# VH-VL binders against q9vpl3, part 290

Target 1, 224 residues: q9vpl3
Amino acid sequence: RGKINIQRPKAPHYERARVVAVTQPKYPELPKAKSCFKTRAERTQQQQENPYNEIIAREVRNWLDHSRLVAFFHLSSITADDIFRVRVQLHKQNLHLKSYGSKIIEQAVKNTRYEAIVPLFHSNHCIVFSPDPEKTAALLRIVRRVPQMVLLGGIVEETMLSRNQLVAYAQMPGLHAVQAQLVQTLSQAPGHLIQQLQAHQNSFVQVLDVHAKNQMNEETPKST
Below, E stands for the ipSAE of ESMFold2; O stands for the ipSAE of OpenDDE; V2 stands for 0.75 times the mean of E and O plus 0.25 times the DockQ between their complexes.

## First folded at step 11 (VH-VL)

Design B52 (framework fv_cemiplimab; at its last look DockQ between E and O 0.37; V2 from the best seeds 0.72)
Fold by ESMFold2, look of step 11:
Structure B52 (fold): chain C 224 residues (1-224), chain A 122 residues (1-122), chain B 107 residues (1-107)
Amino acid sequence: as target 1 above (224 residues)
Amino acid sequence: EVQLLESGGVLVQPGGSLRLSCAASGFTFNNYAMTWVRQAPGKGLEWVSSISWSGSNTYFADSVKGRFTISRDNSKNTLYLQMNSLKGEDTAVYYCARDRFDSSYGLYMDVWGQGTLVTVSS
Amino acid sequence: DIQMTQSPSSLSASVGDSITITCRASQSISSYLNWYQQKPGKAPNLLIYGASSLQSGVPSRFSGSGSGTDFTLTIRTLQPEDFATYYCQQGYEYPRTFGPGTVVDFR
């Protein structure tokens, strides 16, 4: 609603602080002494000086705990007004547009089946989360009108799908069970490989993720 | 109508085991994470355990860690709490709740069941 | 673990009064604070999530505010059905924690 929040978060949230940072003199670029090694204290210090990475990684883990649909996009240059308009359109469909750095994603998916997605976040990107996989069609309709957002693929019900697999999933009308079964059969690893997996759940997920990622990467050459 | 219905609360002896169930109806159960909260007689609310939409991730209060297990069967729209090595301090009304998350609001429980009473006594 | 406190622990009020309940977290929880109402013999129900957002079906006489560590629940024009126990709860991290509750009794 439009009520003004009197209490403020711990971090500063006002234009004056941002303007001061922009207008301050730029420091001359000084060459650092070329040290190929950091001390143990410096490495520990760097880890301690990034506490907000864990806060945001927790946010990503919470999104994953509550989202049956996750979609990944490459994001081209887009105005703040345009992306805000897209975010509002998506929000009306229970679709949540977010962006996170690759270090944060790596921290969030550590020891999960999704570790293979980290490279997608080294370039300019965004993610859409939703608890409802039935909203995949609505997502694709909205994004079709946004050429700055290029679909890379997604996760539906914990199964990684390529761009083409996700589009096919979205076009399938019908019950959740039918759509879930289609996702499972398209991404399932060979039976012999599954039997050789260790009892560890994460190792089994890694094999399925590698298989789905290989299929996703190979599909672009076939279109020629 | 969105409903959650707990069952299985009974009188048990210390050291015993019990499984609680929570039946969900009126919404797509699979879309939601779920939580158990308990309330000892005359006391406040205490979070017990949470589980992700798929069941892949689980979280426990220190007071129950190692003794309680949370699970769900998405085909039966049912949440479970397996309670082992029960102690007198586990005596409480146990509620199941539907979880929500949004990065603007955090975690919150928007739908609650009526509760089921577990009594641990000789 | 994030400890939650509430003030007052109880209060007496008349129908028509405006009351305020305070909740404090032991560390910043952003705006991730929820308020629940529990009437005697009944399950809790959500009033407010994210510090200030009203749950569907909750009367507009309820409002929430705050950020960081200090939060308030305000009930304007108290009604007979508002006599209950109110709990705050942080949704910031696991373990999720509740305040001890505030009992609102009629005078």
Scores: ipSAE 0.795, ipTM 0.923, lowest interface PAE 0.7, mean pLDDT 80
Fold by OpenDDE, look of step 11:
Structure B52 (fold): chain C 224 residues (1-224), chain A 122 residues (1-122), chain B 107 residues (1-107)
Amino acid sequence: as target 1 above (224 residues)
Amino acid sequence: EVQLLESGGVLVQPGGSLRLSCAASGFTFNNYAMTWVRQAPGKGLEWVSSISWSGSNTYFADSVKGRFTISRDNSKNTLYLQMNSLKGEDTAVYYCARDRFDSSYGLYMDVWGQGTLVTVSS
Amino acid sequence: DIQMTQSPSSLSASVGDSITITCRASQSISSYLNWYQQKPGKAPNLLIYGASSLQSGVPSRFSGSGSGTDFTLTIRTLQPEDFATYYCQQGYEYPRTFGPGTVVDFR
């Protein structure tokens, strides 16, 4: 009884081979597993607007509706404890430190004048909101002590400001102070203004006086 | 003292127009969003409209959308409500209110005026 | 739109009593609920904001609680000046909506 070569089984009889070939179940090619790698485009399309994102976007819009000062910061290796400390300090000044995802910001500012801020949110970032633009100086003072918070820019009274512009804004005297200075300057200048306003009148009077004197001298008959 | 004072409420015929004003004093007006709320005689409170601090964003109740406009002049510390195509259902005391917002507390109105009565009657 | 309901619509109580008013939202509004007091012929006044925060100048006998859909206003040791209508209001989204109000009268 010939040793059944298990490694190379004898080819079945031609007829059996034919039957086996015809009866071999053609398993449908398993649909090529759509590579789990949904193309970036497919991932972006299926991002069903997460209802959560809309809720948070609404919050951002509400902040914008109530904030005359908005400042953007990059966060560099800051600890949760440090963030908490800063938050407390800011809160004491009615400054509100918030962090939102880039998608949320994008959704919140879509079709608004603030759409230009979206590129600022590519990394770890936070936003500070305030109803009072006069708090800009206080904000910068607080953040100056936190090297992990890097000022990127801001919005003051609906105007986008660069970092440098925001710093400059913080250094400006308040509107009232400027107004007071203006009033003071105007109040001190009355003497010069009056002099200038009267200068023409005085010159006119002098010319008239000279003319009158000349006429009087001509009318004095040379008493021969 | 923080104060809001509404004015402009009068008797008007259906289909008529009216402009309400709210003068703010005692606080920095432009730091705050503002809201109009109305109350029909013997009825509850109904939100009408809100406006952002800058005036850039406005919100309206469906009942007044397309007929009412909200605006503000920050230089005059004044809030306005322009009401067009007035109906009998618009008869109410109209209040202006100062808005506040915080992510911890939501939207709330912390200061209210005394209101002005608008009567729409033929 | 978020619908607000209140219960009871009216209640009678005596001076010194403790009363509770309930407010319900048709959907979750987190803690974004405000309570207003309105006396006859007067403008509303803010009592509580953010469900439980007491407005400055409001007596401590007023307290608010709740989250999600169910909220309560409690007045401890009712005073004569507390005769008024109380409204809840959701501050979650636009349109802003008020409850129908609860009238508190004295026995």
Scores: ipSAE 0.878, ipTM 0.954, lowest interface PAE 0.5, mean pLDDT 88
ESMFold2 (binder alone), look of step 11: mean pLDDT 94; pTM 0.961

Design B53 (framework fv_cemiplimab; at its last read DockQ between E and O 0.52; V2 from the best seeds 0.78)
Fold by OpenDDE, fold request of step 14:
Structure B53 (fold): chain C 224 residues (1-224), chain A 122 residues (1-122), chain B 107 residues (1-107)
Amino acid sequence: as target 1 above (224 residues)
Amino acid sequence: EVQLLESGGVLVQPGGSLRLSCAASGFTFNNYAMTWVRQAPGKGLEWVSSISWSGSNTYFADSVKGRFTISRDNSKNTLYLQMNSLKGEDTAVYYCARDRFDSDYGLYMDVWGQGTLVTVSS
Amino acid sequence: DIQMTQSPSSLSASVGDSITITCRASQSISSYLNWYQQKPGKAPNLLIYGASSLQSGVPSRFSGSGSGTDFTLTIRTLQPEDFATYYCQQGWEYPRTFGPGTVVDFR
């Protein structure tokens, strides 16, 4: 009776091998282990309305109710100290720097005209609130010195503005100045129009004069 | 000088309607949310309604919900309170107040008008 | 709704006295409590906001303290002009609610 080599068992006889192959239970492919790790998205959806989120969402809503200027910033790698410094500078200008989670923002702006801002908050972000839109220029001046804060856009007077639009807004003269400019422009417009109209008439008269002179010259018989 | 001036308070019959106005001066009106607070004779202060700076959001006490409407005209620097279906319990001095908010301090009213008396009586 | 209570409802004091008024909220309101002074026949004036911040123009003899549910207003060296009713108000949520008021009269 040949020594059963436990380390290298002799391949079973062809017939036995066939039977074993056919009788091998096809175990259903183990369902790919749903990674117990609920995707960040799934975790965010199941997060039961944390009473805390509601409280903070309320805060955001209160800010919105009191802020004519809202600016959104992306935060890159910034230290707490740097944030604090910026916060102090902004506060001196009645600008309020805040940071909220994306879920909180979503909850706060749900079913509001501002729902479109939610995608801006997928990364590290901060928000600046101000009751005074005239402080936009001051805001941008302060933030320019903070490379870690990147302007994404904002809301001014309930209007969503892109980054470029917000920058342009900050560069605009105050409402009164713009109004004054408008009035000035409008006051000059009639004068320009009159000049243009007169220029055309004058040119027409000149052409007619030339025509008349040419006709007179043709009618003067060369008295040979 | 920062000032709020309420007007429109008169004697009205139960079931009647009245519109109060609050004229703001000395500050940029549209930078601020606004609030109405009332005080019945010999009683304490009762919050009535608040409105956001833009007017997009309004809040009401349960006692006046559905009967009162708060609005504002930022071009005229004026806050309004439309009061319908007035009741005897609505008899009060009505104050308008400027709202402030900060996450460090909460909601508070830093400027008040002198109030206007609304009397609802048969 | 958050219910606000005050104690005492009334107190009598003399000029120069220090008095303390307490306000309690039915739930935690963090530091979102304001104090108003109302003199007879006049509109309320803000004294303290955010539990302890003194409103501009208000004398330093007024001070506020507290957090959560319990708050205090202290008037040091009471002056004749301090005869008034004092109200606490929570600034935590809508509806905004006031305490019933504390009447401070002079002996």
Scores: ipSAE 0.900, ipTM 0.965, lowest interface PAE 0.4, mean pLDDT 88
Fold by ESMFold2, fold request of step 14:
Formats: structure tokens, C-alpha cells, sequence
Structure B53 (fold): chain C 224 residues (1-224), chain A 122 residues (1-122), chain B 107 residues (1-107)
């Protein structure tokens, strides 16, 4: 039984919500019984019940074992109808919208290269998992219309990317296409190699810089 | 057409070693975790080992832990199972399977290869 | 480790029959229960994942239900191609474990 009826959001809600997303989040009081997405209070209670933390942490580790793309967002005040609509849109693109408490994330990534992401989960947030990193552009296109979801950064191919790096990645061809172009360039005469590297300079530098940074890091935390 | 094809199953002596391969085609291999499952003659299915999409995390049944290793080469779309210190109890058909996870459904294996027979006998 | 059991271990049925197979986990596995079919001499095939979700290409005469520890696979209107061995398998944790199988035999 709920006192509050779920109402369908109208089109102008996206425009107004974009303005709200640039301020400090004010989490609306969502009906707990009407939302499939856990509220802030439910996430906090879940974190305090230690016996269940490992079960949920295992779920996060399973997502990481099966996802080449992980994106982190700050989540501002949003209605249950709006977040449900976003989840449905993402699901159609094999993008899986989830939320987990910060202690759960900390437990899930403990002793891994991803320990640096834990500070991102101290505020209200959501995470998107996908096995397919080529869906990054679709993800960003969908959430552009959702100002309540503010991109913080992500993980692509086990490489941690800042917000700007992830946006840049989304504008590039898929990693296989970049790798294919690199292989073709290396197999050409030296003059052709220089010509192709200059054409791909921005894309390759960003991808290689991310990979080199990942190779050199020992999981020292840095916010992205 | 999504396909998995195991190879390398042969007759080997106890204490010997063998490497199985699983060639993937018709899908983006790098997007998926992978699993080995075996079936001894006349017996049920037994999970052997799983590996994450990147290869960074691996999991093993107690019966093979320390003797088997699992690896993958994403550039070759190939999954491997290195089997050392083979015993008679390792005699089985070995299947390669494509792994899936979703928090709504759990872990499941949605595509299977045809299997390759490993016989451990004197 | 999660032990999986199945009942019955075997059954005899005729084409057109409706049958049920039960699977029980030694602890709660939510709805993380899968069903596989294996025909003689062939590899297993996924029928049902997440307790009740039908894999693409699987006929609608197959259905699954259950949560927690007790699960069922139902096959309505058995066809000749349905005589096979059926395995349940938990997708909750490692080690990933299978039930011992249920042989559905033609009589």
C-alpha cells in the first residue's frame, strides 16, 4: 500500500532536471514500494548489515568479470518513473543500470586495481555495466537527456578513465577498429606509417596514454 | 553463426600433461567470460574452471585446483585449459562454454562447444 | 559449496505427457538456477536461465519456476526430441555446481 501514486513524467522534465543536476543534489522522497531502484536509505541499511555485504559484493565482482565497460554517475534527485524509463532505455542497448553502497563497492574491489573508485560512491550514485565497450556512445547519448545522471568516469578494458577520457573514448571508433588501424600502419612503408599516425594522433595518444598509465599504476587511488 | 570448437583431446598417460583449446567464432569473444565443463563417461556434468573476459580472474573446482590452469588469448579468440598431473579421474569429455552474468539471472552458460575427449590411461 | 539435488533421478514417459522435474539447492540461490538439456552423444544446451527465463529457440512447452531453494522444470506435451537428460545448475557462487541429472526416457 502506498500513499503516493506514481505519475508518468512529461517531456519538459528533462530540461528542468538538467538545471537541477548542476547544483548540490537534493534527493527527492521517492516511494520505496514503487521504485525498482533502491533508495538512499535502503542502500545505507544494506551497508550496515555485514553478513549480507559479501553476497552483494560478489554480485559486483561478477559484473566486473563480465563487463568490459563500467561507467560511474552521480545521481541527483530523480522520480521513480524517470529512473525506470532510463533503465529500460539502457537495457535495450545491453547497458545495465545498478546501484551499490560504498562499503559494498569497497569490499568488492578490495585488493584490486580498482580500489581508487571507492570515493566516487560516497554520494548518491549509479553504475552502468556492459559487456560491450562499443555501447559507450549509446550510453552517453541516452544519459545526455537525463541531467540527474552526471558522468564521473569509467572503466574500459580494465583501464580507469576520467570523465573526459571516457567522453573522448566514446567519440572514437571501437578499440578493435583502432587496433586494426595500428596493425595496418605498422605493416606499411615508413612514410605511410607517419601519414597514418598523424591522422590517428589524437585517438591513439588518448588510448595509449590510458593503457600506459594502467601498466605503470600499482592501484594507487586517484579520483577520475 | 555462434560457434565454439574444442580440440586437443587425446589419450595420455597418468601424470602427463595436455593442453586443450577452444576456438570461438561468430561473436565478439572479448566480451565474454568463458568456462570449462567436463563429463566423465556415463556420469553427470562437472564444472571445471571459469575465466573473466580479460583473463584477470580465474576460478577452479577443488578437484583440479593446482593441477589445471585456464587462460585465454583475446587476439586469437581462443580459450585454453592446461592440464597437468593428469589422473584417471580426469578422463572425460571437456566442453567449452560461453559465460553470461546478469544480476537478474545469475551466472549461466548460453553457448556450448561439441566437446573433446580426454582419456587418461596406461 | 552448494549441493544440488534433482528428483526424480529417472522417469519414463510417453509422447504427449506433461512432466515435472524438481531441483533443490542446499542453500538459497535466489532465482539463479539454470536448466540444461543433453541428448545422447551431444553437448548440453541451455533451456532456462534465471529459474524461469526461456533461452532463444527453446519451445514454449518448456517452463521453469521457483526461487530460494526449490525449483521445477515443466515440459508440457512431450515430443520425441525431449527424451534426454536434464541438469539443473546454480549460478549463485563458485564453485558452480550441477545437479546429478534426471533421465527422461521413452516408454
Amino acid sequence: as target 1 above (224 residues)
Amino acid sequence: EVQLLESGGVLVQPGGSLRLSCAASGFTFNNYAMTWVRQAPGKGLEWVSSISWSGSNTYFADSVKGRFTISRDNSKNTLYLQMNSLKGEDTAVYYCARDRFDSDYGLYMDVWGQGTLVTVSS
Amino acid sequence: DIQMTQSPSSLSASVGDSITITCRASQSISSYLNWYQQKPGKAPNLLIYGASSLQSGVPSRFSGSGSGTDFTLTIRTLQPEDFATYYCQQGWEYPRTFGPGTVVDFR
Scores: ipSAE 0.835, ipTM 0.934, lowest interface PAE 0.6, mean pLDDT 81
ESMFold2, look of step 11: ipSAE 0.814; ipTM 0.928
ESMFold2 (binder alone), look of step 11: mean pLDDT 94; pTM 0.961
OpenDDE, look of step 11: ipSAE 0.873; ipTM 0.950
ESMFold2, look of step 12: ipSAE 0.793; ipTM 0.920
ESMFold2 (binder alone), look of step 12: mean pLDDT 95; pTM 0.961
OpenDDE, look of step 12: ipSAE 0.855; ipTM 0.941
ESMFold2, fold request of step 14: ipSAE 0.809, 0.814; ipTM 0.926, 0.929
ESMFold2 (binder alone), fold request of step 14: mean pLDDT 94, 94, 94; pTM 0.960, 0.959, 0.960
OpenDDE, fold request of step 14: ipSAE 0.889, 0.896; ipTM 0.964, 0.964
ESMFold2, look of step 17: ipSAE 0.808; ipTM 0.924
ESMFold2 (binder alone), look of step 17: mean pLDDT 94; pTM 0.961
OpenDDE, look of step 17: ipSAE 0.856; ipTM 0.941
ESMFold2, fold request of step 18: ipSAE 0.811, 0.819, 0.814; ipTM 0.927, 0.930, 0.930
ESMFold2 (binder alone), fold request of step 18: mean pLDDT 94, 94, 94; pTM 0.961, 0.961, 0.960
OpenDDE, fold request of step 18: ipSAE 0.900, 0.896, 0.895; ipTM 0.965, 0.963, 0.964
ESMFold2, last read: ipSAE 0.802, 0.822, 0.833; ipTM 0.923, 0.930, 0.937
ESMFold2 (binder alone), last read: mean pLDDT 94, 94, 94; pTM 0.961, 0.961, 0.961
OpenDDE, last read: ipSAE 0.899, 0.899, 0.892; ipTM 0.964, 0.964, 0.963

Design B54 (framework fv_cemiplimab; at its last look DockQ between E and O 0.40; V2 from the best seeds 0.69)
Fold by OpenDDE, look of step 11:
Parts: C-alpha cells; structure tokens; sequence
Structure B54 (fold): chain C 224 residues (1-224), chain A 122 residues (1-122), chain B 107 residues (1-107)
C-alpha cells in the first residue's frame, strides 16, 4: 500500500473532485474593503461636528467678544516649560495665551469678519487675547525674549494688522497721549494765528468805518 | 470710581416703545462687553441682552428677541436698550452690568448699575 | 437653555451661623458659575465667579465650591449685613440664566 504522499496528495477521482468542487462553501467574498481612500469630500461630510469643537468654538467667540487685542503667533519648537513661563508673564499683564485647533478656529469665525485668519492656523500656533489694546507694546516686549514665538499678525480694534503694522501700532503713542499733544499744540498756537484769522475781519471793519466817515463828511453841507 | 448709571425708565402703555440708557464712568468702557438684566417686582433676575465691546455681536433672551435691540456708543461711554412692542411682562427694574470673560471662570458680571424702573401698564 | 435651580428657596439663620446654599444646573457647566448678593431695593453684587473665586472686596467668610452641575455657596459666621437674597448664574453659554434665588432672613 503506497505511502500516502501528504505533501502532494493525489488528485481525487474525477467524480470526487466534482463533488468537492460543488460542495465547497462559497464564502461570500469579503466586501472589498472600501479603499480607506474616502474622497476628501466624504471625509469632510462625515466629520460630524464634534460637540466638543462647538464648545471650544464658543470659547473662542467669547474671547473675541471681549478682546480688543488679538495677536497670532507661530510656535517653533517651543517646550512646554517655555510656554508656561511666557503664559505667566503675559498673564501678569492681563494677556491671555491660548491655543486652538484650526477646525475650532474655523468654526468660531465662520460667517464673521475674521474668516481671513483661518489660513494662519496651519501649524502650531497660539493666540494672545487682551481687552486692552494699549497692552500691545507690553505683549511685543515679552514675546521679543521668546524667539520660538513668531508674530504673524493680529487684530486690533476689529482691524486686521500685519506683523509690521502691529509693531508700528505698538510704537504709537496712545490715543490719549496723541490727543493731549494735539490740544497742547492747538493751545500753543501762536497769538499770530488768531491774529491772522481775525485780520480779515478787522480789516473789513476798518474799511467800513472809513466808508462811514467819508459819508458823514459828504453830508456836511458846505454852509456857504 | 467705577460706576454705571441707568436712565429712561418710565410708565409706558402696552405696545409702546422705550429706550434705556446706561452711562459708564471710572473705567475704559470700550474694553468691556455689556449686558442688560431685569427684575420684575418681587421676582428673580432675568438676563435680557448682551453686546460685545465693539457692538458687532449681540445676544438676546428668547422673551425679548425681535422686540429689543441693544447698542452702544463707545465715544459717549453709553449703553442702550431699545425696547419695542412692550408688554406687561416687561415691567421690571432694568440693570446694566459690565461683562467679564475668562476661559477659567466663564462669563460673569462684576459691576452693576442701580437700575431703572420700566412699568408697562394700560 | 440651561436651567438653574437653588435650594433652599428661603432659610432663617442667626448672626454667627454658618449657612450653605446649593445651586444645580440642568447640564454640566464646568466651573462657570457665579454667585450674586442682592439686598432689598439694591442692585446685585458679584460675590463669587468661576464657582470658587472671590470677588475683590468680598469678605473671606464667603466661599464657593462645586463643578459640573452641583454648586454650593457657604457663608461662615453670618453677619447682619449678609441677610439678603442670593442668586446663582451660569456663565457657560448664552443665554445667561439665573437661579430663582435664596432668601436669607433673620431667625
């Protein structure tokens, strides 16, 4: 009785092969794993608005409603410890350092005048909020010592400013200081300006007086 | 001293209109969001409306939505509440308050005016 | 809208007593709860913000605690000037909503 070659089993008899072929359970082909390549469109549609994102977006909106100064920074290889130190320094100045995801920002500023800021949030970014725009100089002073924080721009009094514009803004004297200077300048306007402004009026009055005198002289009948 | 002073509260007929004012002093008015809260006689406090520092965002209670408008003039340090289509249920002392926000503390009101009485009666 | 409740609606106490008022939110509001004191014929005053932060100028006998849905205001060693109505308010979202108030009167 020939050794059953277990490595190359003899093909079963034709009839048996037919029966085996017919009785082989046809396992339904596992649905071809829909290629994980959900089109960008399908991925975007299934992003069920994470309730969490809505909550955080609300926080961002609240910050915007209460902040006259908003500054945007890129974070370059900054450590958690460094961030903490900066946060403490900023907090002492009533500056609030926050970090939010791009999607959250997008949701927060959707249908607002601030939609233009969304492209700024492609990488590691942070935002500084302040109710006081006069703190801009203080903010820049603090951040200057932190090379890992790169100023990208900001919003001051609902106006979007570039980096350079924000720096320029910080260098400007406060509105009150400017107003005070203006008042001083106006108050110091040399007496000459007032004289010049009144010069025409005075001249007119003089001319009228001369005219009146001449008329009076003409009406004096030469009593021959 | 930080102070808020409401004015404009009077007797008005149902269906009438009234404008309330709140004058702020002692702080930089433009740095703060503001709110109106009312209190019916013998009742609790009810939030009415809020406005951002710039006025670009406004919020209303459902009870007044569509009838009331909130606005501000930062140059005059004044908050306004325009009330239209007034009802008897709108009878209350109206308070203006300064809003604060922090992500650690949420929304709170740290300064309040003394209030002005609005009476809606036939 | 977030509904706020308070307990008790009223309580009687004596000078020197310690009292506790509770506030409950219909949903979690994290720590975004504020406490106000209102005396008869006067405007409300902020006592506590962010559940536990004491407003400047408020005596240390006032304290707040809690998170999520349950909050408490405690007044230690009640003083004559503390007899008033106390309101909790959620600062989590708009619309802002207040509790019904708790009247603290003399025993």
Amino acid sequence: as target 1 above (224 residues)
Amino acid sequence: EVQLLESGGVLVQPGGSLRLSCAASGFTFSNYAMTWVRQAPGKGLEWVSGISWSGSSTYFADSVKGRFTISRDNSKNTLYLQMNSLKGEDTAVYYCARDRFDSDYGLYMDVWGQGTLVTVSS
Amino acid sequence: DIQMTQSPSSLSASVGDSITITCRASQSISSYLNWYQQKPGKAPNLLIYGASSLQSGVPSRFSGSGSGTDFTLTIRTLQPEDFATYYCQQGYEYPKTFGPGTVVDFR
Scores: ipSAE 0.860, ipTM 0.944, lowest interface PAE 0.5, mean pLDDT 88
Fold by ESMFold2, look of step 11:
Structure B54 (fold): chain C 224 residues (1-224), chain A 122 residues (1-122), chain B 107 residues (1-107)
Amino acid sequence: as target 1 above (224 residues)
Amino acid sequence: EVQLLESGGVLVQPGGSLRLSCAASGFTFSNYAMTWVRQAPGKGLEWVSGISWSGSSTYFADSVKGRFTISRDNSKNTLYLQMNSLKGEDTAVYYCARDRFDSDYGLYMDVWGQGTLVTVSS
Amino acid sequence: DIQMTQSPSSLSASVGDSITITCRASQSISSYLNWYQQKPGKAPNLLIYGASSLQSGVPSRFSGSGSGTDFTLTIRTLQPEDFATYYCQQGYEYPKTFGPGTVVDFR
């Protein structure tokens, strides 16, 4: 599908002009004379006054509400033809390539578990969304041919995975949520590994039981 | 065969509570966000509530906010609507629907259940 | 909340007619407009999503067009099974508001 979704809503020009005029005068009721940082309430109010950013932030939230797989890439300079070709190949696998400004991402994930991803979007980037985490292997196969897209990591089943963790995840069959948690746990720094395994021993036992059942079934992997 | 099947609609007293269920089959339930839509007798469709694939995000119409709760159990392929403090205005057929999103098309509901009737009457 | 209106509220038509139903949003919703068909005593069915994309299994006599605030559903060569109520619905933001419906009855 080659259509590009451009969100350019028709806002009444006269309303924007009136808002600018209203915001010109200084408001003397501000209580912090030396503060160089706005309070959370003031930021929330300003976000509500910037409707274009909120429109695009809703799109990101909708992607997150409908995507079990989210992958983050650093994007080097790439021609419009090459990125379009990649987008088409990804679309065939129900993988949706998007890019959003860092302020939009910050607004979209504020007060969520995903706030840690915001620094990834201060540089040139793109994001791939998909409802189907089984498409992770297909994503990595397609992107391997695109050196301009460098994998940074991703989110699978609400579990944040580093680059290496996401690659390892893509090679595991079935039971994606349990497998993603296992990959994250085993890949943590050595100083915290023992504590993490102790805290997740029930989850770890469950993953090993599922893995043993899969091997006993002698199921031949068909993933590519 | 992709299918959604609602259950739990009954006659209930004003101020009472009721939980509706929606059983999904024929597709990977955990890949999809879900929605409840209601229709009062002889009236149009009203969106009630929505829930993300994981259940971590929930949305409600103003008319039910604070009284209704939406949840899901992906291991049982089931969507729930907990309805509290029921009023006569809540009398309707309640449908569950499978949500889709694509930034090219927006949000849409591509699969619907047959509905279950909730009657709130004293 | 985005208010949706439909015109006409009701119409009578004969088999073989071509009809047009209009939907209007209170603000721009880009192309995020869906059309549903509901027969008496039945659940709604999706006909068109994203203003103009035909759902799988929907006959080609149905078509949709429009963007921004004004949208149109067209049914060419009306068939007996097309006598139903039609709803538009915006998929732009929560809450996902519906139009009031258009009843298409046979004459």
Scores: ipSAE 0.706, ipTM 0.881, lowest interface PAE 1.3, mean pLDDT 81
ESMFold2 (binder alone), look of step 11: mean pLDDT 94; pTM 0.954

